# Ledger of designs, part 9: VHH binders against PI-PLC X domain-containing protein At5g67130

Target 1, 376 residues: PI-PLC X domain-containing protein At5g67130, of Arabidopsis thaliana (Mouse-ear cress) (q93xx5)
Amino acid sequence: CSNGNCQLLDSCSSATDCVSGLYCGDCPAVGRSKPVCTRGQATSPTSIINGLPFNKYTWLMTHNAFSNANAPLLPGVERITFYNQEDTITNQLQNGVRGLMLDMYDFNNDIWLCHSLRGQCFNFTAFQPAINILREVEAFLSQNPTEIVTIIIEDYVHRPKGLSTLFANAGLDKYWFPVSKMPRKGEDWPTVTDMVQENHRLLVFTSVAAKEDEEGVAYQWRYMVENESGDPGVKRGSCPNRKESQPLNSKSSSLFLMNYFPTYPVEKDACKEHSAPLAEMVGTCLKSGGNRMPNFLAVNFYMRSDGGGVFEILDRMNGPVLCGCETLSACQPGAAYGSCKNVTVQTRTPSMDSTAGSNSGGSYSGSVQFSRSLAS

## First folded at step 21 (VHH)

Design dd6 (from bb6 with S56E Y60R Y62N R104K)
Fold by ESMFold2, fold request of step 23:
Structure dd6 (fold): chain B 376 residues (1-376), chain A 123 residues (1-123)
Amino acid sequence: as target 1 above (376 residues)
Amino acid sequence: QLQLQESGPGLVKPSETLSLTCTVSGGSISSSNYYWSWIRQPPGKGLEWIGHIYYEGETRYNPSLENRVTISVDTSKNQFSLKLSSVTAADTAVYYCARELPDKRWDYPFDYRGQGTLVTVSS
């Protein structure tokens, strides 16, 4: 096949061979060395089930979203650091990424995105001025008036008002979700339709608590629980909280960020990791969170898979919460919760209903526990 | 001041074993506060972590490479070494040795790095 006609899992030479929404990739880690068409776009959960509180949805998030080969090199400098993604911010947003993790530093009399050491940016770890990425976000929000984007900042900026000035200069103030509207005691967030009507479509969090009072940028761990990143976050059967986070089953906040990536990026293994292993870990983290489904799923190399990848897993995370079905594609808009259409469910993928600390699995289904766990 | 220097052949034939040595000077490899790492950068790509060794001999390896990698240490020579077996063109990269900080939260956790050595896998 060729010219946009190749279907999921058909052989391909390039992405242009595949039907729109598919990419062309191999997965030697599962014994598939020849490229095939794989999913490369998310199904928007709000396009299927709209009008629920923001905290009922799961969104794809890219870890170190800026960290890829697309940024230009500094003159006379080779970049020597790890990359976590493969495409531009614009492409990530177009493909359905709705969360961006960004690392911001004081550098070159500006605020830069860097992938660096001990809060210091070097020429060889620098990517680009942060405002370039934020202008891509502004362009996306301007062109897509019903979309909501979340930015999580690992914040090494020391300049007073540095973040608030940066976002204002990027033209992002008009989309800003105000801290005063963020639930602090585990309540439901505003509905996604209310957020769109108010044009509160950009959520921004910082890792530095003082910035909330000083600049109006929410301190991340007042509003979300988060599991450990890196190798502890990919250990089978375990989903421990970050030290900055309350325990994952705490009801003190409404959002749950799940990280799933190793300490050091491994591009070749990402396709395997974003399949059965990720599905199993979602089940583990769901149970560790007191039967609360994560609202953000943060990964490296988000397009890498052996077929449906992160996108299929997101559908399986959203289906039970939004409509009481095994996957988002089984949801029937306007039907009662739990009224599902027949779809082919991937039975080889481990169930997301695994107990905490267990690696056993089965077909996932919604339960009465979901209703109790999702109330605030 | 601590310095790390890679040495070894710059050209390796496919299916052979790539062998590199890192010589540490201006400090001791026997420090309990650090790991000693091999990292590489393939052309046009970011860094890839190969693995590290603690001076008493404990190793950790990148899971995608672990079946082909051996890292060893010789504290009497203040050196550590990399062997990567069954190489292909995909193993062509600049190889660095580095001192790794044990605090795993840093995106680039190496406070000292060698100049790097290009290893080309070609017939």
Scores: ipSAE 0.720, ipTM 0.898, lowest interface PAE 1.1, mean pLDDT 88
Fold by OpenDDE, fold request of step 23:
Structure dd6 (fold): chain B 376 residues (1-376), chain A 123 residues (1-123)
Amino acid sequence: as target 1 above (376 residues)
Amino acid sequence: QLQLQESGPGLVKPSETLSLTCTVSGGSISSSNYYWSWIRQPPGKGLEWIGHIYYEGETRYNPSLENRVTISVDTSKNQFSLKLSSVTAADTAVYYCARELPDKRWDYPFDYRGQGTLVTVSS
């Protein structure tokens, strides 16, 4: 299959082979030897069911969104660290990511994004100035007036008013969701419609409690429960709360962040993890949360998939809550809750039919393609 | 000051076993609650965690490498070692030994790291 006509799970050699919204990727971890077209975009839940409180929706979040394996090296920086993503912030947002985890550090008399340790950024852990990423966010919000973006900051900025100044300089103040309007006792958030109308479309949380009063940046764990990050968060049958978080079933906060990424990034396994194992963990966390659906799903390598990937999981998270259906794809706009259309879940396990002939398909090195090469 | 240094062959043939040793100086492997890790960086890629060992001998490995990796510790020599069996071209990388923090909240949990040694897998 080629020339933009390849459907979901069809064999492909490049992203340009797949129909719009699909990307070409392989998944050797599930025994596939060839790349196939996989989902590359989220369905906007608000486009299907609008007008609900923000905390009724589930959004895709990228863990260490800035830690892009394909990011260029800046002069004077030697990057020797782990990567969590393979796509640009702009592409992430365009593909339906609505949550960004950012690690911000003081570095070189500026605020940088770093994948580092002990609250200090180094030449070998530094990626880029944080303002660059924030400008990408601003551009996205400007171009997409109905979209809401959430930023969670692992905050190692010590400069006085560092965050507030940074966001102001990036032109993001005009989108700022104010702390004064955030629910504190597990109450519902404003409706997405109201948020858009008021242009309160940027939610920013920090890990530093004092900055809520000092800089007007909301303290993360006041407004969210969160499960453990790393290996404890991906352990089958277990969904423990992060130590900084209240219990997942607490009613003190109305947002639930679900982390689903290992301690050390494993790129090769991501395509496998983003299917049945993730779905299972969603069930586990739902139960641990007292039947609370996570509002944010944080993953590594968000485009790696064996088919539907995290996007399908998101649909399965949103469907039950928003319209009472098993998946968002079954929801009918304007219909009563529980009125579901029949959706052919193409779960067709490709029959390993052995006989597919020697077509000389080019050696695919196993990387997910994110951009359609502009045919010069 | 704690120092780590990798040693071993820079060239390994396919299907053979890669063997590296990390020598720790300026501190004892057995005196700390740290893990001792091997990590690698393939050309043009990010770091990959291989595994770690505790001074008492407890090990944990990357699941993707678990069947091929053995890490051992010799407290008498203040060394720990890596064996990676059945190597292929995909195992070509700069290999680092590092001291790993017990607190896993850090994205880069290595407070000390060796300079690294390039190991090339080639026939």
Scores: ipSAE 0.909, ipTM 0.962, lowest interface PAE 0.4, mean pLDDT 92
Fold by ESMFold2, last read:
Structure dd6 (fold): chain B 376 residues (1-376), chain A 123 residues (1-123)
Amino acid sequence: as target 1 above (376 residues)
Amino acid sequence: QLQLQESGPGLVKPSETLSLTCTVSGGSISSSNYYWSWIRQPPGKGLEWIGHIYYEGETRYNPSLENRVTISVDTSKNQFSLKLSSVTAADTAVYYCARELPDKRWDYPFDYRGQGTLVTVSS
């Protein structure tokens, strides 16, 4: 096939072979000798079902979203640190990422994004001033008035009022979801339609508890449970909570952040890891969370997969919760809960329940193309 | 004070074995508090962790490389070494040795790193 006609999993030789929303990707880690059309964009869950509490949705999140080769080098300095992503924040948002994990430091008389050691940023671990990334987020929110973005900050900023000033200077205060409206006892969040109507479309969390009272930036683990990141978070059959989090099955908070990435990023393995292994881990974490679907799925190299990838898995996480269907692509806007259309089966992604060894032949049925941007 | 220095050939032919040695000075490699790591940075990309060794000999390797990697230690010479077999052009990178903190909390967990040595794989 050619001329933009190649479908998901069709063999390809260039990006222009694949229909919109797909790219020509390879995955040697699963033993494929030739590339196939691979999914590169999410389906917006709120474009399908938009009237539910925020805590019923699952969003794609990028771990160390800023950490890629596109940031300019400091003069005379080679950057020597790990990268976790491959494209700009703008491209991530356009492709359907709605959560950004950012590491913020006092550096160079400013607040910078760094991928560094012991809360200290060095010239060789620095990426760029944080405000540059936040202005990309502002541009996205202004151009897409129904979209909601979440930022999770690993916070090494000690300057007084550093975070609140930074976000105000980026023009983000007008989208700010106030801490006073955040449920703290496991209640439902406001609906996404209510959040949009009030222009409360930016959620910001910090790792530093004192910042909530001091600056109005929510302390992350008051509002969400979170599994362990790194190698413990990718160990098959295990989804342990991180030490800052309550146990995953605790219902005292409404949100669930699922991490899925190894301690050291491995780009070559990401395509395999973001396929059947990720789908199996979602099932494990769902059980560990007391049958609570994660609200954020945080990954490295978010576009890498053997086919449907994180985007297909996200659809399978949202479908049951939002519309009572196996996958989001089977949801029908305006239809009753559980009224599903048929979709084409094109993946080997296992079922999200208890899947060990399953390829989930019921993942898709019918003909569905995932070419739509999550831009409003 | 503590210094790490890589040594070994800068040019390796395809299918051969890349071999590097890290010499530690100003401190002892025989420390229960640290791992001794090899990391590399391919052109235009971020770091890739190759693996580490504890001074008593225990190793852990990057799963994507583990079939080709051997890390060894010689405490009497205060050195540790990397062998990477069956190299291709994809193994061209700046190679660093580093002291690794055991606490996996940090994004860049190396408190000391060598200057780095470029190894080019070409015919």
Scores: ipSAE 0.703, ipTM 0.891, lowest interface PAE 1.3, mean pLDDT 88

Design dd6 (from bb6 with S56E Y60R Y62N R104K)
Fold by OpenDDE, fold request of step 23:
Structure dd6 (fold): chain B 376 residues (1-376), chain A 123 residues (1-123)
Amino acid sequence: as target 1 above (376 residues)
Amino acid sequence: QLQLQESGPGLVKPSETLSLTCTVSGGSISSSNYYWSWIRQPPGKGLEWIGHIYYEGETRYNPSLENRVTISVDTSKNQFSLKLSSVTAADTAVYYCARELPDKRWDYPFDYRGQGTLVTVSS
């Protein structure tokens, strides 16, 4: 197949070979030598089942969303830090990401996004002014009036009223979900319908508790439980709570953030991790959370996949909660809970076809070709 | 002030073993609660963590490199070393030795780092 006709798991040579919503990617980590079409877009859960409280849905979140391997370099400076993503914020949002983790620092008399050390930004760890990314978010929210975006800030900003001023300058105040309306005792959030109607479509959380009162930015761990980040969070069979978080089974908060990324990013392994291992961990965390489905799934390199990737996992997270089906794809809008379509489980028969024929296919450099953001 | 300096060949042939040494000055490897890490940055790419060693000899490696990597420490010389076997062109990178913070909450947990040394794998 070619020219936009390739389906999921079909062999491809370029992104343009795959049907809309799919991308051409390889996964050598699972022994696949050729690229195939993989999912590159989330199914909007609200498009299938609408009108439920916000905390009933599961959303894709990108860890260190700004740490893009393709991000422009500062003039005359070599960036020496880890990357967590390969796509722009705009593209992430367009592909169905609805949560962004951002590390904000004071830097160059402004607030910058940095992947840095000890609360200090350096030239070699700096990415860009935070306002640039926030303007991307504003543009997305403006163009997509029914979408809700969540931002989690690892907050190293010390400027007085730094965050509130920043978000105001980015034009994001008009979308702001106010702290006064956030549930504090594990109660349900407003329905997504109501949130959209009220234009409360931007949720912002900070790691600094004092800023809730000082700036009106919600303290993250007051409103959500969170598992440990890094290696402890990806350890098979274990889903420990983050130190700053209440126990995962706590009823004091109604949101659950699941981190699934190693301490050090490993780009090559991401496609493998975003399949069976992640699915297994979702089960582990579900159990640890007292049968609470995570509302946010935070990952690195979100587009890397051996097939369905994080998008399929999201569907499997949303299906049981929203409609009682194993996957969102089996949900029937307007049908009774538990009424599921017969979804032909594409039995991934691992065709171990060993015939490594030497076909000279073009050196697919393994980079997920992302749809070019129209440079506005 | 703590200083780290990488040393070793800048050119390695495919299938051979890359060997680097980090010399630490201005502080003792054995007197710290830190890890001593090797990291690398391929051209045009981000950092990759290779592994680290504790002064007592405990090591941890990147799973993707684990079978090819050996890190050792010589406290008497205040040095630690990297061996990477069976190298390919993909192992071409600037290699850094660094002191790694025990606290892993930081995205860049290296408070001291060498200047780096380019190692090219080429026939």
Scores: ipSAE 0.900, ipTM 0.958, lowest interface PAE 0.5, mean pLDDT 92
Fold by ESMFold2, fold request of step 23:
Structure dd6 (fold): chain B 376 residues (1-376), chain A 123 residues (1-123)
Amino acid sequence: as target 1 above (376 residues)
Amino acid sequence: QLQLQESGPGLVKPSETLSLTCTVSGGSISSSNYYWSWIRQPPGKGLEWIGHIYYEGETRYNPSLENRVTISVDTSKNQFSLKLSSVTAADTAVYYCARELPDKRWDYPFDYRGQGTLVTVSS
């Protein structure tokens, strides 16, 4: 196949061979000898089921979103650090990423994004001034008036008013979701339609508690629970909380951030890990959270998979919560909760012990389009 | 001042074994507070962690490489070594040895790194 006709899992040589919304992905880790078309874009959950509290939705988040080869090198410097992603912030947002984890440092008389050691940025670990990335976010929010973006900051900035000044200079203060409106006792957040109506479309969190009172930047762990990142967060059968977080089943905060990435990035394994293993871990973390679905799923190399990837898994996280269905694409707007249309699900094996509400012994196929209107 | 220096052949043929040694000077490799790591950077890409060794011999390896990797230590020579078997062109990279901090929170957890050695896999 070619010329935009290749379906999910068809062999490909470039993304233009694949139907819209598919990436031409390589996955040697599962023994595949040639690239195939894999999902490369999310389905916007608010385009299917709108009007619910923000804490009912699950969004894709990129770990160290800035950490990739696309940032220009400093003159005469080779960058020597780990990368976590493969594309620009603009492209991540166009593909349906709605959460960005950013590591901010005082560096070069400015605030920079760095992937570094002990709160210190070096020339060889530096990526770019943080304001460049934030201007990409501003452009996205300006051009997409119903979209909401969340930024999680690992914060090594010591300059007084550093964060608030940075965001104001990027033109982001007009989208700012105020701390005073954030639920503090596990209540529902405002609905996504209320947030859009008020133009409160940028949520920003810091790892430094003092910044909430000092700069109006929410202290992350007052508003969300979070599982451990790194190797503990990918160990099958457990979903331990971060030390900074309350226990995952605590209802003292409304949001749940799920991390799924190893301590050291392993690009070659990401396609395998973002498939059945990730789906299993979502189930484990859901149970550990007291049957609370995560609101953010944070990954490395977000487009890599053996088929449906993180995008298919997001659909399966959103479907049950938003409409009572196995996956988002089965939701029927206006239908009763739990009244679902039939949808082919490629990455799921048939159940042997169920005949009602399942396609026993069949294989599923389908493609997912996301937000082509967002690419303008 | 602790210093690390990589040594070994810069050219390896496909299917053969890449072999490097790191010599530690200005400090002891026999430290309970550190791991001794091999990392590499393929052209145009970020770092890749290969694995590390504790001076008493315990190792941990990158899962994508572990079937081909052996890291060993010789405390009497203050050295540790890497063997990577069955190499292909994909193993062409600058290889570094480094002292790894035990604190797993840091994005770049190496407080000392060798200057690096280019190993090219070519026939």
Scores: ipSAE 0.731, ipTM 0.900, lowest interface PAE 1.1, mean pLDDT 87
Fold by OpenDDE, last read:
Structure dd6 (fold): chain B 376 residues (1-376), chain A 123 residues (1-123)
Amino acid sequence: as target 1 above (376 residues)
Amino acid sequence: QLQLQESGPGLVKPSETLSLTCTVSGGSISSSNYYWSWIRQPPGKGLEWIGHIYYEGETRYNPSLENRVTISVDTSKNQFSLKLSSVTAADTAVYYCARELPDKRWDYPFDYRGQGTLVTVSS
């Protein structure tokens, strides 16, 4: 197949071979050396089942969303650090990411996004001014009036009123979910419908507790539980809470952030990470959370996949909670809870068909393609 | 001030072993609660963590490289070394030695790093 006709798991040479919503990628880490069409977009859970509290849904979150391997080097900085993503914020949002982790630092008399250490940004860890990313978010929210975006800030900003000023300058105040309306003691959030109606479609959390009162930016661990980040968070059979977080089964908060990324990012392994091991960890964290489904799934290299990737996992997280089905794809809008469509589990029949002819397709370098080159 | 300096050949043939040494000055490897790490940056790519060693000899490696990597420490010389076996073109990179913070919460946990040395794998 070619020219936009290739379906999920079909062989491809480029993203343009795949149908809309799919991308082309390989996953040697799971033994797939040839690229195939992989899922590249999330299904909006609210498009299937609307009108539930916000904390009933699971959303895709990108860890260090700004740490894009393909981001241009800005003048005055020498970026020598790890990358966690391969896509722009705009593309992430367009593909269904609804949570962004941002590390914000004072740098060059401004607030920058940095992948740094000890709360200090350096030339070799700096990416770009935070305002640039926030403007992308604003543009997305403006163009998509029913969407809700969540930002979690690892906050190393010390300038007075730094965050509030930054978000105001980005034009994001009009979407701001106010702290005064955030649920306490583990109560449900407003319905997505109500949030949209009120235009409270931007949730922002900071790691600095004082800024809730000082700047009106919600303290993260007051409103959510979070598992450990890095290697402890990806350890099979274990889902410990982050030290700053209450226990995952705590009733003091109603949001659950699940981190699933290693301490050191490994791009080539991400496609494997986003398969069976992630699905297993979701089960582990669900148990640790007292049968609470995570509301945010934070990952690296979110487009790396062996097929369904994080998007399929998201569907499997949302399905049971929203409609009582194994996957969101089985949900039937307007149907009773538990009324599920027969979703033919695409049995990966390993088409061992050896005869795939030597089509001289160009040397696929194994990189996930993130944008359909608009054929000019 | 603590300084780290990489040394070793800049050219290695395929299938051979890449060997590098990091010399630490201005501080002792054995007096620190830090890890001593090797990291690399392939051309046009981000950093990759190779592994680290504690002054007592405990090592941890990147799982993707674990079978090919050996890191050792010589406290008497205030040095630690990297061996990477069975190299291919994919191992071409600028290699850095660095002091790694014990706290893993940092995205860039290296408070001191060498200038780096380019190692090219070529026949």
Scores: ipSAE 0.909, ipTM 0.963, lowest interface PAE 0.4, mean pLDDT 92

